# Designs tried in a protein design chat: VH-VL binders against q84x53. Part 1

All scores and structures are predictions.

Target 1, 262 residues: q84x53
Amino acid sequence: AGETSDTGILFREKLIYLQDLNVDPHKALRVNPSLRSAPISSVVSVETLLSSTGLSRPAVGRILDMFPDLLTSDPESEILPVLRFLSNEISISEQDIPKSISRCPRLLISSVDYQLRPALTFLKTLGFVGRDTITSRNTVLLVSNVERTLIPKIEYLEEGLGFTREEVAKMVVRSPALLTYSVDNNLVPKVEFFIEEMRGDVKELKRFPQYFSFSLERKIKPRHRLLKEHGILMPLSEMLKVSDGQFNHWLLELRLRSAERR
Structure headers, positions and changes below count from the first letter of each chain, unless a header shows other numbers; antibody chains are not in Kabat numbers.
F, E and O stand for the ipSAE by ESMFold2-Fast, ESMFold2 and OpenDDE, each averaged over both directions (binder to target, target to binder). V2 = 0.75 x the mean of E and O + 0.25 x the DockQ between their complexes.
[cut] marks letters that were taken out.

## First folded at step 2 (VH-VL)

Design F01 (framework fv_fezakinumab)
Fold by ESMFold2-Fast, scan of step 2:
Structure F01 (fold): chain C 262 residues (1-262), chain A 125 residues (1-125), chain B 111 residues (1-111)
Amino acid sequence: as target 1 above (262 residues)
Amino acid sequence: QVQLVQSGAEVKKPGASVKVSCKASGYTFTGYYMHWVRQAPGQGLEWVGWINPNSGGTFYAQKFRGRVTMTRDTSISTAYMELSRLRSDDTAVYYCARDEYYDFWSGDYWYFDLWGRGTLVTVSS
Amino acid sequence: QAVLTQPPSVSGAPGQRVTISCTGSSSNIGAGYDVHWYQQLPGTAPKLLIYGNSNRPSGVPDRFSGSKSGTSASLAITGLQAEDEADYYCQSYDSSLSGSVFGGGTQLTVL
């Protein structure tokens, strides 16, 4: 009977522990009320498991501050299965586990059975195998729901642009970031600009899917305007891969050569 | 104006079928998923399924599989939900709702920002 | 019956603060999926009140706020007004069902 909250010395010890990790104790208690009644040994066991992966203490503190529910998670049933999944099913090396977690902390609060493994299975059907397998750099794809997030992006490329599933699969394997981009806020505006303003052939997007990784306002539009001003046509890869300095120098050279013609 | 306009109320006998329409205007119809959500009198909201207007792809909640069919006509920006073999407990207001994906990095924002006003379907003997 | 659990009713006096809880599981809120909230006035369609755990659409006053923690979410209403009397629903996504899930709804009564 009564409340399960812990007070006095034990509560004070938990506050000190959280503060030492640079976790905001008031935020953590507000977000995770069960933390008040959780024994300090349970809280410490979570930090110990995360630190054992090679994460620095400040990195662990940032993760726990970001996701205070982890502070009362059962390490063996809720956290360790994710770590084992990364090591055994994704085959991420021990030294790269900390990088994987730091790049995508949401992995730690994701269900292996209901999220991570279904996403991996789906990504493998697209061709994320062998040399193109999931690595510490693109584990973010594993935290996206297959039916709600990944499939709609593939369907947009298939049906909206007239590509086959095989063609789309090759595109996303070559440029995995495509699966992280918003259809409405990223893909659609860039496709519309490419077709309507640049008068581009959509087949070129299959050959250079990295097109979608460049800023529409800061890179694509400005460079297209400069090329149009000088009457120059070039492949997307040549247009976008070079640095701003290299592109500007090239345009200066072209302007100089054009001035020599009468 | 951005809106979803639904067909009028229907009264059906048990065993019949009903087809409800939802006409979209003021936005790109093929750019957003369309969901169907029902609400029995005095009860809560119950998700029925979704259709991707661009591809025609559909997904239905387990409870409705085998009885519900969702279709669309892109030429008139209209989505349809047909429910067959009606039972008295299918009596409900059926809503269509637009699904907005906002920001991958801040989370999967699959929320319903635009709703039709609902279609009352009454199933009685 | 509902996948997400809400209290069936809550009440408060004008000017008070009320909170409405929404409890899920490891396949929905616990899996990291966002929680959204809808307000339904009698005889009307639901209206989006909060999306992405804590964001307000244009036109929603800052008296309404949302938060998410672990497998649960909360909607807070401060400075309670008579016009707030409505049914409130939480909604998330469930990975095991591959579909949207709703709470059972909470009827707010302004005393």
Scores: ipSAE 0.000, ipTM 0.376, lowest interface PAE 20.9, mean pLDDT 84

Design F02 (framework fv_fezakinumab)
Fold by ESMFold2-Fast, scan of step 2:
Structure F02 (fold): chain C 262 residues (1-262), chain A 122 residues (1-122), chain B 111 residues (1-111)
Amino acid sequence: as target 1 above (262 residues)
Amino acid sequence: QVQLVQSGAEVKKPGASVKVSCKASGYTFTDYYMHWVRQAPGQGLEWVGWINPDSGDTFYAQKFRGRVTMTRDTSISTAYMELSRLRSDDTAVYYCAREGYEDYSSWYFDLWGRGTLVTVSS
Amino acid sequence: QAVLTQPPSVSGAPGQRVTISCTGSSSNIGAGYDVHWYQQLPGTAPKLLIYGNSNRPSGVPDRFSGSKSGTSASLAITGLQAEDEADYYCQSYDSSLSGYVFGGGTQLTVL
């Protein structure tokens, strides 16, 4: 009876603690059953480590709510190695560690040895070194599987566009988001439209790899159609980098100038 | 093209359920949280909840708990939102939106579907 | 109702400056959560305009700027143009609700 009462009191204290962090206790217990038996000191140690990086209490709570398995993680063997990897191998400054984690909380549940370090090694071979090194803004690349995700995208750009590995490497360093885009659903349709409808030279894609960040249906196709209708040719960067409002205003100005030259 | 393509408009009677789909393309589906946000005619935006496409974990706004279920199918990069026990005040455009991030302790929606109009009427 | 407070409408003439306020509380903006802004053109989905209080996504002109102070944030639009006619929404996170929160929206009319 005594031990049951003590267990009930301690469990209630854990629920109150989680609620204070704005972590949904019912979801946390469903996702992480080990939480029921974990001592509150273990949960507190995880929060303490994350807070020590400079993360605000609400940010820590949000991360723990997102990944309840962290609540029972061993800080020294499971979390600290990730933080040390970011500081020592990526060379992210201590003030930017909170930003890195907030931007990509999945780093905290990723294996340094089996995921983060292999990805970093691969990215370095592409040219993510020196001034183009991995920063807090592009750590999402570190949580992408090299064999299943990163390599197929590189291979498509090499074979599909006829580029060398060195040329592809320069493209992805300049536009890292390329490594996050689907080959079948993003890269292929945009390349086909560029070659077949726009009659573009693929070499322009090396000069402006940001082409792949624009919506094919909402931006690329409509703007190309309008330019084609008016007999206007322009570089991809000038065509795509302006907002819809700016592009429409520019077309209006051209129409007015054409009327004035009657 | 980085885009979210949603299913077509639905008309339902009070008490029915509706299931809206959101097909992601142009990025790794499992790398970003997917949110659902609704907008009643002439009204503002209201957050419904999120799903982690990698784990299948979900979190719902208090107002919708017990009535909303979010799921996904990673083989076709599609997220789903099912809302049950529909009321006339559930009439709204339902958007799926991808959670973007930068180097800040902040969470925002960087990519939106076109929306699915759900009309609940007798 | 909306958790964050915005004026329902603002108006300006072409070339002028307008400012849209977003007022929160101690559980959201006042708790240190960043404010983000969305532009919604008539009949379209919202589009990210400003994130992290003051940052512009690629393709957003520099005449759009954001700021945050205490429990409030502001969106400033300089050199106002006709195509800026839209609804503007602020968004943050609320710790007491454990959820994402929006302002009620501001309709901008270019005279």
Scores: ipSAE 0.000, ipTM 0.381, lowest interface PAE 21.6, mean pLDDT 85

Design F05 (framework fv_fezakinumab)
Fold by ESMFold2-Fast, scan of step 2:
Structure F05 (fold): chain C 262 residues (1-262), chain A 127 residues (1-127), chain B 111 residues (1-111)
Amino acid sequence: as target 1 above (262 residues)
Amino acid sequence: QVQLVQSGAEVKKPGASVKVSCKASGYTFTSYDMHWVRQAPGQGLEWVGWINPNSGGTFYAQKFRGRVTMTRDTSISTAYMELSRLRSDDTAVYYCAREIEYTYWDSSGYTYAFDIWGRGTLVTVSS
Amino acid sequence: QAVLTQPPSVSGAPGQRVTISCTGSSSNIGAGYDVHWYQQLPGTAPKLLIYGNSNRPSGVPDRFSGSKSGTSASLAITGLQAEDEADYYCQSYDSSLSGSVFGGGTQLTVL
């Protein structure tokens, strides 16, 4: 049955509140149907808690628009434990909490006991300790499921490339983004290109794991083709670290020097 | 015991070709790139190129392109360097050398270092 | 001609300290490439002495040390011994030549 006039007015108040936050009400209701019956005071409580961390109102709105399930979360039992985990177990400073959340809003919908703490424990076994500990810049690693996401990536690097667990651990500590990339869509195509077209030695990948952070189509392939056309081969780090402008200038200088010498 | 054993000295006429061998033992031959470095009598070291024994992939210094060919035979753990159209200034001791694997946690400066060297093969080019 | 510049010779007395310099350019050492050092005794193949700027292989005494700054590297030998009399070569990589490059070598004489 339909809403009565009074419950219809209360529902409309919620829609106006969401619009004021720049949250799409129709998307929010589609993703989180329980929002229809949730009190507006509950939604306001979530906004109030998030704002108390230092997040601007537009930033809070963007987060809630991205994850509408937060709109009906209990702040004390579902959100506050995540904030306490970041402060107490990760030791992120108060001023960096908003940055951590803005960079990875998924932290707020992640279970401390079933996701964040198990992920932290696993990452520590790989070497994310001391100077390489998790910070506000790489909290995205904490929202990846250990068994379904992180372990298969480690196994691909170990078994698919012939690396030891210790070598893989060193690689991911040097390039944490490796653990965020898709095996099928990112790692495999880049490995195949490196071995088959670049005729590269896989040991370069464990010494320069940042290789996987570069676009295959936009950077790796075009730069390799240019180097191959000129009979040049160089370490991955030197090939890929420079800007497009610097790389093109370098090639132009080489061509000019070759022409002068010829 | 890691060793690289090279073929014996060669005397060649200008215009001829020479093929030097380097037999590896004491390690997994396909796990390390093999480099060739030469040294003219009383002169310094000069890098010639490398071969990946696993893939057969090669890369040569610009000076030697068109004259040098590097190959390997994995069944006998042996690498070869053939230099053609020999000139008197190709007279040198030719070394094979194994590239060391090393890693730095934060270093992007990795480049070729050679931990094990053959004893060298003297190639003399004269009439 | 050598791509990396080393002094042709250095000398020292037993027990003293000597240093051997290796000067490059923006396309090699200045580009961040690691420097390696080799010792060559008369009539022998080169022996790896220092790799990756400052690391010693197993069996190399701690009196040998390496350092790198800007476009240059240095090999230091302390407690000089008669057995150290040899040629010393630095090595790096040159991006413009796309290959490994060596210094001209430094002959160390122990007085």
Scores: ipSAE 0.000, ipTM 0.416, lowest interface PAE 14.4, mean pLDDT 85

Design F06 (framework fv_fezakinumab)
Fold by ESMFold2-Fast, scan of step 2:
Order: structure tokens, then C-alpha cells, then sequence
Structure F06 (fold): chain C 262 residues (1-262), chain A 125 residues (1-125), chain B 111 residues (1-111)
């Protein structure tokens, strides 16, 4: 009885602590049942380590809310190796560690030995070295499984575009986000539209791999239709990089010049 | 002239430690990972580990963890490999080797294009 | 033990063709990692011979060629010369080991 009452008091203290961090206790307990028996000192030690990197309390809370398994992680064996990997092997400055984590919290639940380091080594083979090395801006590439996720995307681009591995690697280095896009939901529809509707030369995708970062339905299709209706040809970069207002201005200007020539 | 110059041959007793140096010249030392590879007499090549000269970060093959330490000194463009608790079967030529050349960064990675001439470490039993 | 499998030796007469195989698994060559080849002349350090499956560094004759298919790679040497007598090593990366791996090496004898 007394032991059950004491357990209830400690449990309530944990719930209050999570609420103070803006962590949803219901979600946290559902995702991480071991949290019920974990001492509050363990939760506090995780928060303390993450805060020591320079992360604000709200940022720490958002991360813990997103990945409740971290609440019961051993800081020294599960979290610290990731932080050391970022600082020592990626060479991310101390000031940029919080940015790296905020941009990709999944780094904290990724194995250094079985995920992060293999991904880094693979990315090096594609050309992510020297001036194009992995930085705080593109650490998201490190959390993708090489065999199941990264290699199939590269193979699709080789086969779908008729490019060599070297040409695909160059595209990926120029536009790293390419490796984060779904083959079926992003790459395939955009390649098919470019070849079938736009009648584009695939070499232009090699020069402008950022093509894949633009919305097919909201940007690529509408702008192409406007250009096609008016018989206007425009490089992909000019077509896609500008705001809707700037694009409409360019379209109007081109139409005006065309009409003036008569 | 792009080259890796290694320290001279060493003879050690079992249980001792050995520290091999590899001095880089003719390229940006911090721009490339440096690998260490060994070869026992009459045997094949065995990868030991790598160091990132820019950060000092290291990774070692499972077989050598706890016995090998890789370091570097950027002021003299030199990488070091220290192997402790030496055994007779650690007798080998130890090579330092540079990762993918900077001029090919957009094309290929994960190969060793420049090798030191090797340092023979003999562990006398 | 070596992670990539090579025959321990191959032989050929001057002017002939030989091929050296390098067999891996799903965690290395089968995962799409490139295969690189090194030539080691007696008493010397290894020298890069082929990188990225099929590319030759400057100074490597075109009689050396590389290929890769599935979980295996091959080094082909045509027009054998006496100076080709050496040990040949394939090398790749293994995701399960988080490290670089070599074949056991193949000693080429020119008869």
C-alpha cells in the first residue's frame, strides 16, 4: 500500500516535469512505456546533456516530445557518441551542434556505428568531401539507410535518366535534398512530366537538379502550362527559381516583346 | 610534389607500444581523410582505421579498438598511428594512405590514391 | 579473414588475357559500393590501378579494365607482360562492418 502510494507520487512528479518541458505525457507514455518506471533523475540527465549543447529548453522539449524514447536513454552510451561524432568526424563547430540537432533530431536516435558512420562513408564516395563535405545544413542525409533508401534513389536516377553513377553523384552533391525525396511520390512523377509533357532534354536536369525541389502541382505544372499556351521557351532555372509575381512579370514582358516584333 | 613520408622501421618487445608517423606534402592535409592499412609478411592488406585530419575524429576496425590510437598535427601536416600492447602477430608493414583526391571529389570516394612507402614494425618474441 | 573473396593465384602467358574475380555480399558490393583495384609489385607499396569499378588513373595502360555486376567485380588484364607479375587486391566498403574491406589478394604469375 505505502509502496504503491510512493510510486504514484513519483509518477505524478514525472508527469509534471514533462508538462513543464511541453512534452505530451500521454504520447510519451504510449510510445515509451518504460518511462513509467524510469527515475526522474534519468529524464533530467538527458535534458541536462541536451541543454549543455546550447539547445534552449523549448527546443529540448520539442525534441523529447518528438522522440520520447530519448527520455530513458543513457546519455553517455546513447546520446554522447552522436554529439562526439558530429563534432569530431563531421567537424561541426560547437556553436552549430544545436542547429544540427534542431534541423535533424533523428540524429540523436541513430546508431553511430550502424547508421551515421556508414552513411557518411557512402556519401564520401558520392563526393561529399572538402568544400562539399557534410555540414550542419545537410546532416539529414546521415539518417537515411544506405542499402534500403540511398542506393535505390541513385539507381533510379541512373536508370530513369540514362546517366552514369558519376553524373548522378555530381547532381546529388549539387542538390543534396535529392536524396531525401521519395522515388515513387516525388522523383518518378517529376521525371515523367519533364520527359512526356515538357519534352525536356534530360541533360538540363543534370545542370539544374534543383528541379526536384519544386512542387509539381503548385509550381512546375502551372508555369509550364502558361509558357506552353504562349509558345514561350525558358530555361528551368528561370522558370522555377522566381516568385509567382516575378514569373508573371517575366511572362508579360516576353509576351509584350513578342507582340511588338509582329 | 604530392607525397606521404613515413617514419623508419621499428623493433619492439611484446607488450610495448609503437607510434608511426606519416607526413603529407603537396596537398591540403585537412581536406582528405587519412587511412592506415597493414600487411603482415607474405599476407594481404588489412584496414586498421581512419582519421579526419580536419577534426581529429577517428574510426577503427573492430579488431583494433582499445589498442590503436590515431592522431594528427595540422601544423606539420603529420598523421600518427599508435598501436599498444603489441603481440608478435602485429609484425607487419604499416601504410598510411590518402582517401579520394580533391580533384575527383564530385566523382568518386572511398579509394586510396596515394600511399606512403610503409613502416616495418617487428615485434620480437 | 578477408571479407572479399579473390582466387589466391592466376597465371597466363605473355600476350594472353587473365581475369581476377572479387566476390562480395549484400553488405558491400551487392549494396552498390564501388570496387577499386590495387597493384602491388614485389617490395613496394600498393598502387591504385582502377577506381570506381572501371576508371583508370593517369598512367595506367588501357589493357587493364574493371567491371562490376551484382555482388562481384572483375579485373581484366589483356596483352600480359612480364612486368605485370604482382599481387592484385580489390577493395570496397562494407556497411555492416562500417569500414573498408579488402580481398585476400591474387598473385599473378606470367609464365
Amino acid sequence: as target 1 above (262 residues)
Amino acid sequence: QVQLVQSGAEVKKPGASVKVSCKASGYTFTGYYMHWVRQAPGQGLEWVGWINPNSGGTFYAQKFRGRVTMTRDTSISTAYMELSRLRSDDTAVYYCARDTPEEFLEWYGGYFDLWGRGTLVTVSS
Amino acid sequence: QAVLTQPPSVSGAPGQRVTISCTGSSSNIGAGYDVHWYQQLPGTAPKLLIYGNSNRPSGVPDRFSGSKSGTSASLAITGLQAEDEADYYCQSYDSSLSGYVFGGGTQLTVL
Scores: ipSAE 0.000, ipTM 0.380, lowest interface PAE 18.0, mean pLDDT 84

Design F11 (framework fv_fezakinumab)
Fold by ESMFold2-Fast, scan of step 2:
Structure F11 (fold): chain C 262 residues (1-262), chain A 122 residues (1-122), chain B 111 residues (1-111)
Amino acid sequence: as target 1 above (262 residues)
Amino acid sequence: QVQLVQSGAEVKKPGASVKVSCKASGYTFTGYYMHWVRQAPGQGLEWVGWINPWSGGTFYAQKFRGRVTMTRDTSISTAYMELSRLRSDDTAVYYCARDHYKSWLTGYFDLWGRGTLVTVSS
Amino acid sequence: QAVLTQPPSVSGAPGQRVTISCTGSSSNIGAGYDVHWYQQLPGTAPKLLIYGNSNRPSGVPDRFSGSKSGTSASLAITGLQAEDEADYYCQSYDSSLSGSVFGGGTQLTVL
């Protein structure tokens, strides 16, 4: 290897290296033109650092194919700060660092100072502290832009549904996935169905914010239709938290009890 | 038994090149990074660089860039370090060492070769 | 010059406790990188003694222990024995150099 610009044979070797890693060279060069002149040591250094965290070769290849800008990133100044942030400020254990990255590769292209730390600070104001702190399972929240993505969702819950900031904070801490859902494509259709078809009280959504984690078409609507057909009312948690088998068994039991009372 | 077996002592003149070998056995050669560390007579340990035997990728300490080349042959589980344009102050024992680098946090050498003495004299 | 600072020598009598310091900076130990320790007997290759600040590999007696605080690390040897006489090296990673770094080494003499 060397730190000279790639031309001729060196460029060919770089293309072969990328293909062996299952990275599409044409896509990588289109997305990251600086890759044309970058030394091969750049790609190798990034791969080496990512592999050192415990990531498998196929996992590293998928990450680099997904985010070709990483191929020319300086590991020490651009990638290591993210890994240190996860370990030192979030306190993710060494064993869970690879899982955190695999679940959210976007962490590696996110600025600690301009994205990750501001997002963490904002999340802490909502109540992601102590027992409810950010873990390897919800680091996806750190890669969302506070002003353009997170705040509009909080505002929708506050102003659109008439909830206070404190009430919204409790909902989000209890169901963090709420911050990952599209307002227009996920939250609004589920709220409209709840109010218009289910005739629900929005206060129940504060008590069971996990409502928004269930499929509208595959779970919410089918179960509501079955309950409505048989004139049965039940709380959202009873309706949605059980398996299909358990729900059908409960429905059958309720129908039998109704028939026996005749 | 896991082990690293290095090539024998070398005597070179200033300006020459030397190539040291390190043969791995008892473990998956491509599963661990291989580092090279040298020690001048009566002096401390000095890190030279590493090679990823799986990819062939390398990284060298700034002091050695332009003079050192690390390679490997996966068919015989052997790593090589070639140092060119030798100077008298390159006289040292050169060790290969396996990096238990499963995490960027650990980075330690759990298995060492016995060393190859390279003497540079005219 | 070594990047990590160790005292050049330390001495103790059999049965005593000795400590060897390893002082770094914000680009290595201070940046959160682990410290590892190696023992080198005369004419032999270094042997891993402590890894990940405080862990002992199989076969290393519990008389050897490691710790890390801030920008420094320490190796403690209790119940000092004649066979402990050796050179001891600390090692970490330096982000500004993008590589492994060693201390200058400490020669332990058992009196």
Scores: ipSAE 0.000, ipTM 0.401, lowest interface PAE 17.8, mean pLDDT 85

Design F13 (framework fv_fezakinumab)
Fold by ESMFold2-Fast, scan of step 2:
Structure F13 (fold): chain C 262 residues (1-262), chain A 124 residues (1-124), chain B 111 residues (1-111)
Amino acid sequence: as target 1 above (262 residues)
Amino acid sequence: QVQLVQSGAEVKKPGASVKVSCKASGYTFTDYFMHWVRQAPGQGLEWVGWINPNSGGTFYAQKFRGRVTMTRDTSISTAYMELSRLRSDDTAVYYCARAEYSWDDLGYEYFQHWGRGTLVTVSS
Amino acid sequence: QAVLTQPPSVSGAPGQRVTISCTGSSSNIGAGYDVHWYQQLPGTAPKLLIYGNSNRPSGVPDRFSGSKSGTSASLAITGLQAEDEADYYCQSYDSSLSGSVFGGGTQLTVL
């Protein structure tokens, strides 16, 4: 029997289907052994649901390659609830659903009841409402655990910087990426550099929380060093928001103005 | 030295509730999450939930929602797990365990320090 | 059923090597979450044996080692001793459940 049987033909058809989607069949079978016995119609139903949202075939393939457990998921009970949550509770337009998923495929493997809805409720208490509501651009916040990830980061900003909860909430609403950054690997080194090397006032971080979105090694340190070498003081926003070319030109203009005033 | 001291064994009838305590010492109680894990006789470990002693925030495994309540008293560094509407299959040793957890990580918590366990027997 | 899959039992002779597997899915081990291992002797609480895939706490002998690849992890025990007879559990985090998950446990018998 083997590969010449009807069963072997059907399995081979599944492999060809996965390859056509640019899904690695060996990886998929290793991660999801249920795929060996699952009918191809079940796999097709998952692709059909995801494609019906507006996702391109290559995008669907990338998602399924990343999360092979989806290949044997029941579309109606396991995938559709996430899509409905995005449409009904977050109010993401149908046009933006595929963008939301492409930006954060992990949404599709996240529990609505135990992860997404609790995170949304918590984020609303921080001020992610109205004009600052969760959109397709920041759904990544919904896959972060409230108690283990979100609250500890807020507590670090409160305790570490001496800010009130209301002040921290305003900072994270202005710069939502703050809630995605590692405290030990991102926030702490940037705070230490700002206080110890730049001699900055932490109150400036409340006015420009986007400071934490810039590379410490590739942007913050090199630009600070250049400004220090030339005896120039500049607000964080002016220092960091511009391209390297614009910064160099701006630095030249500031030096010329400084020399003229001397 | 970190110590977690749990309350003594309990025998309950179906439909009753039980409240297990876990008294922490040797560290700052509010700095680490406290998890509860149970083990039925001859069975494996089953995660029940956690409490953040600092905030009082809790999260429970789906199986126990509506029946379990976790609380703490920071003045005596004690965590509590109360399980209501007890069934015979709730018979288990209930452990408290301190989560070693980087506040930066998405959920890699592990348990270096465990209480000795509290046997809860549910029988008619 | 346990969320993580372990063989129910494993056996070996004194001095030999045994390996205990722990198989997860894309929402836990496959998502990159670390795997931790516990040893439980009869009548005692579990003891942390390995954390963060391969790290040993102080006091754990170097004959215990851990590894992780893809959606699976393994605990290796070399130089088996009679005292190693115990239950072994793997543990990780599951993003779809938003909680800690354990393997079903493996009973190690030293022949």
Scores: ipSAE 0.000, ipTM 0.439, lowest interface PAE 16.2, mean pLDDT 85

Design F15 (framework fv_fezakinumab)
Fold by ESMFold2-Fast, scan of step 2:
Structure F15 (fold): chain C 262 residues (1-262), chain A 125 residues (1-125), chain B 111 residues (1-111)
Amino acid sequence: as target 1 above (262 residues)
Amino acid sequence: QVQLVQSGAEVKKPGASVKVSCKASGYTFTAYYMHWVRQAPGQGLEWVGWINPNSGGTFYAQKFRGRVTMTRDTSISTAYMELSRLRSDDTAVYYCARETYYEGDWLSDYYMDVWGRGTLVTVSS
Amino acid sequence: QAVLTQPPSVSGAPGQRVTISCTGSSSNIGAGYDVHWYQQLPGTAPKLLIYGNSNRPSGVPDRFSGSKSGTSASLAITGLQAEDEADYYCQSYDSSLSAWVFGGGTQLTVL
């Protein structure tokens, strides 16, 4: 049994509680209007559950500020199932659950049945099993919608590059960040530059899918232009993996050797 | 110098539990996965599972699920493997081994580069 | 229980060449997973001998070489020496089992 009546005093107590957690009350009320009438005991129960995982009070406050809908969530039916999914189905250790949540707070507002488990099942079909299983490092993949987000990215890699599903699966297991990149803003421009300007063989992208993790404007284009000016061809991994200092030093050494050998 | 030092031999009765330790030195303990592999007397190598010392995340071979638990203590750079409900056919030398990787033609591939000397676990009735 | 198939034993005289086979399936070697080889001297822990089909770690003599084709891999030892007498294990990853898998082991006898 809890107080269900909304009074000026109860509302004020909620505002003070939120401010103590460094949660913006105006934002919280705008995003979650049900906060106005929700019992303070409900809000406290959510904070208590999150704190029990090992999250610090400031970390809990940051999460609740980011996702005010959590303030009126039922801890047992809406939050606890996510925590149990992480520990029982993903096998994240108790000590690492707070870190997993801090890195990806969106896990807490994601449905286990409609989002997290379907995403895990799909990722397993791609090869995220055994040694390559989902861990606290890549739980961000679990919050992506399978049909609207994950499948279209896989299909783009299949159709855009002429790869089989098995080949694409191997690429995304090797470079999971591929599934987080925008097709239109990241993948397409990098593929077009690779094929049209670099005249690259798409088979090289199967060997080095990390290509897509590098900045097109700040790294890929500048390094390719320098190599092209000097008539130098090299594998993508050698071109992109080294620091700017190492690349510039290497290029300087090659120019020096070319000058000496004429 | 990279070293993995394992705990001493254990003799257990059927139904008991055993906990084997593996103390790492000479590298950043949390940067490399740790595997457990066993070898019954006169038999071949059998993979048990791995632990990620950074996250504490684990994965076990199907045969051992429900009986094995892998943990670590980052403050002393030590990994542990606990096997419960022991049977006589669990008698084996249990090795810890560090995982590393290289860039393969297709995928980054993973292998065990440094092995502990092994811990003999004898299960006698 | 061995997922990868190796001959139980192989023998050779000093100076000869011996080859140890490792046969897998479509879910492991045939799926493109690399093969690694370990040498186990009597009474010792396994030691990495070859990784990634054909690479030697520091300290392994060039007499040891590896290769992979289709669903199979091979370890070749040239200029066979008495100290090569050991058990040899191949290893790969199996996608259907979600596990590392080892061969049954091959005992090399130097005659």
Scores: ipSAE 0.000, ipTM 0.389, lowest interface PAE 19.7, mean pLDDT 85

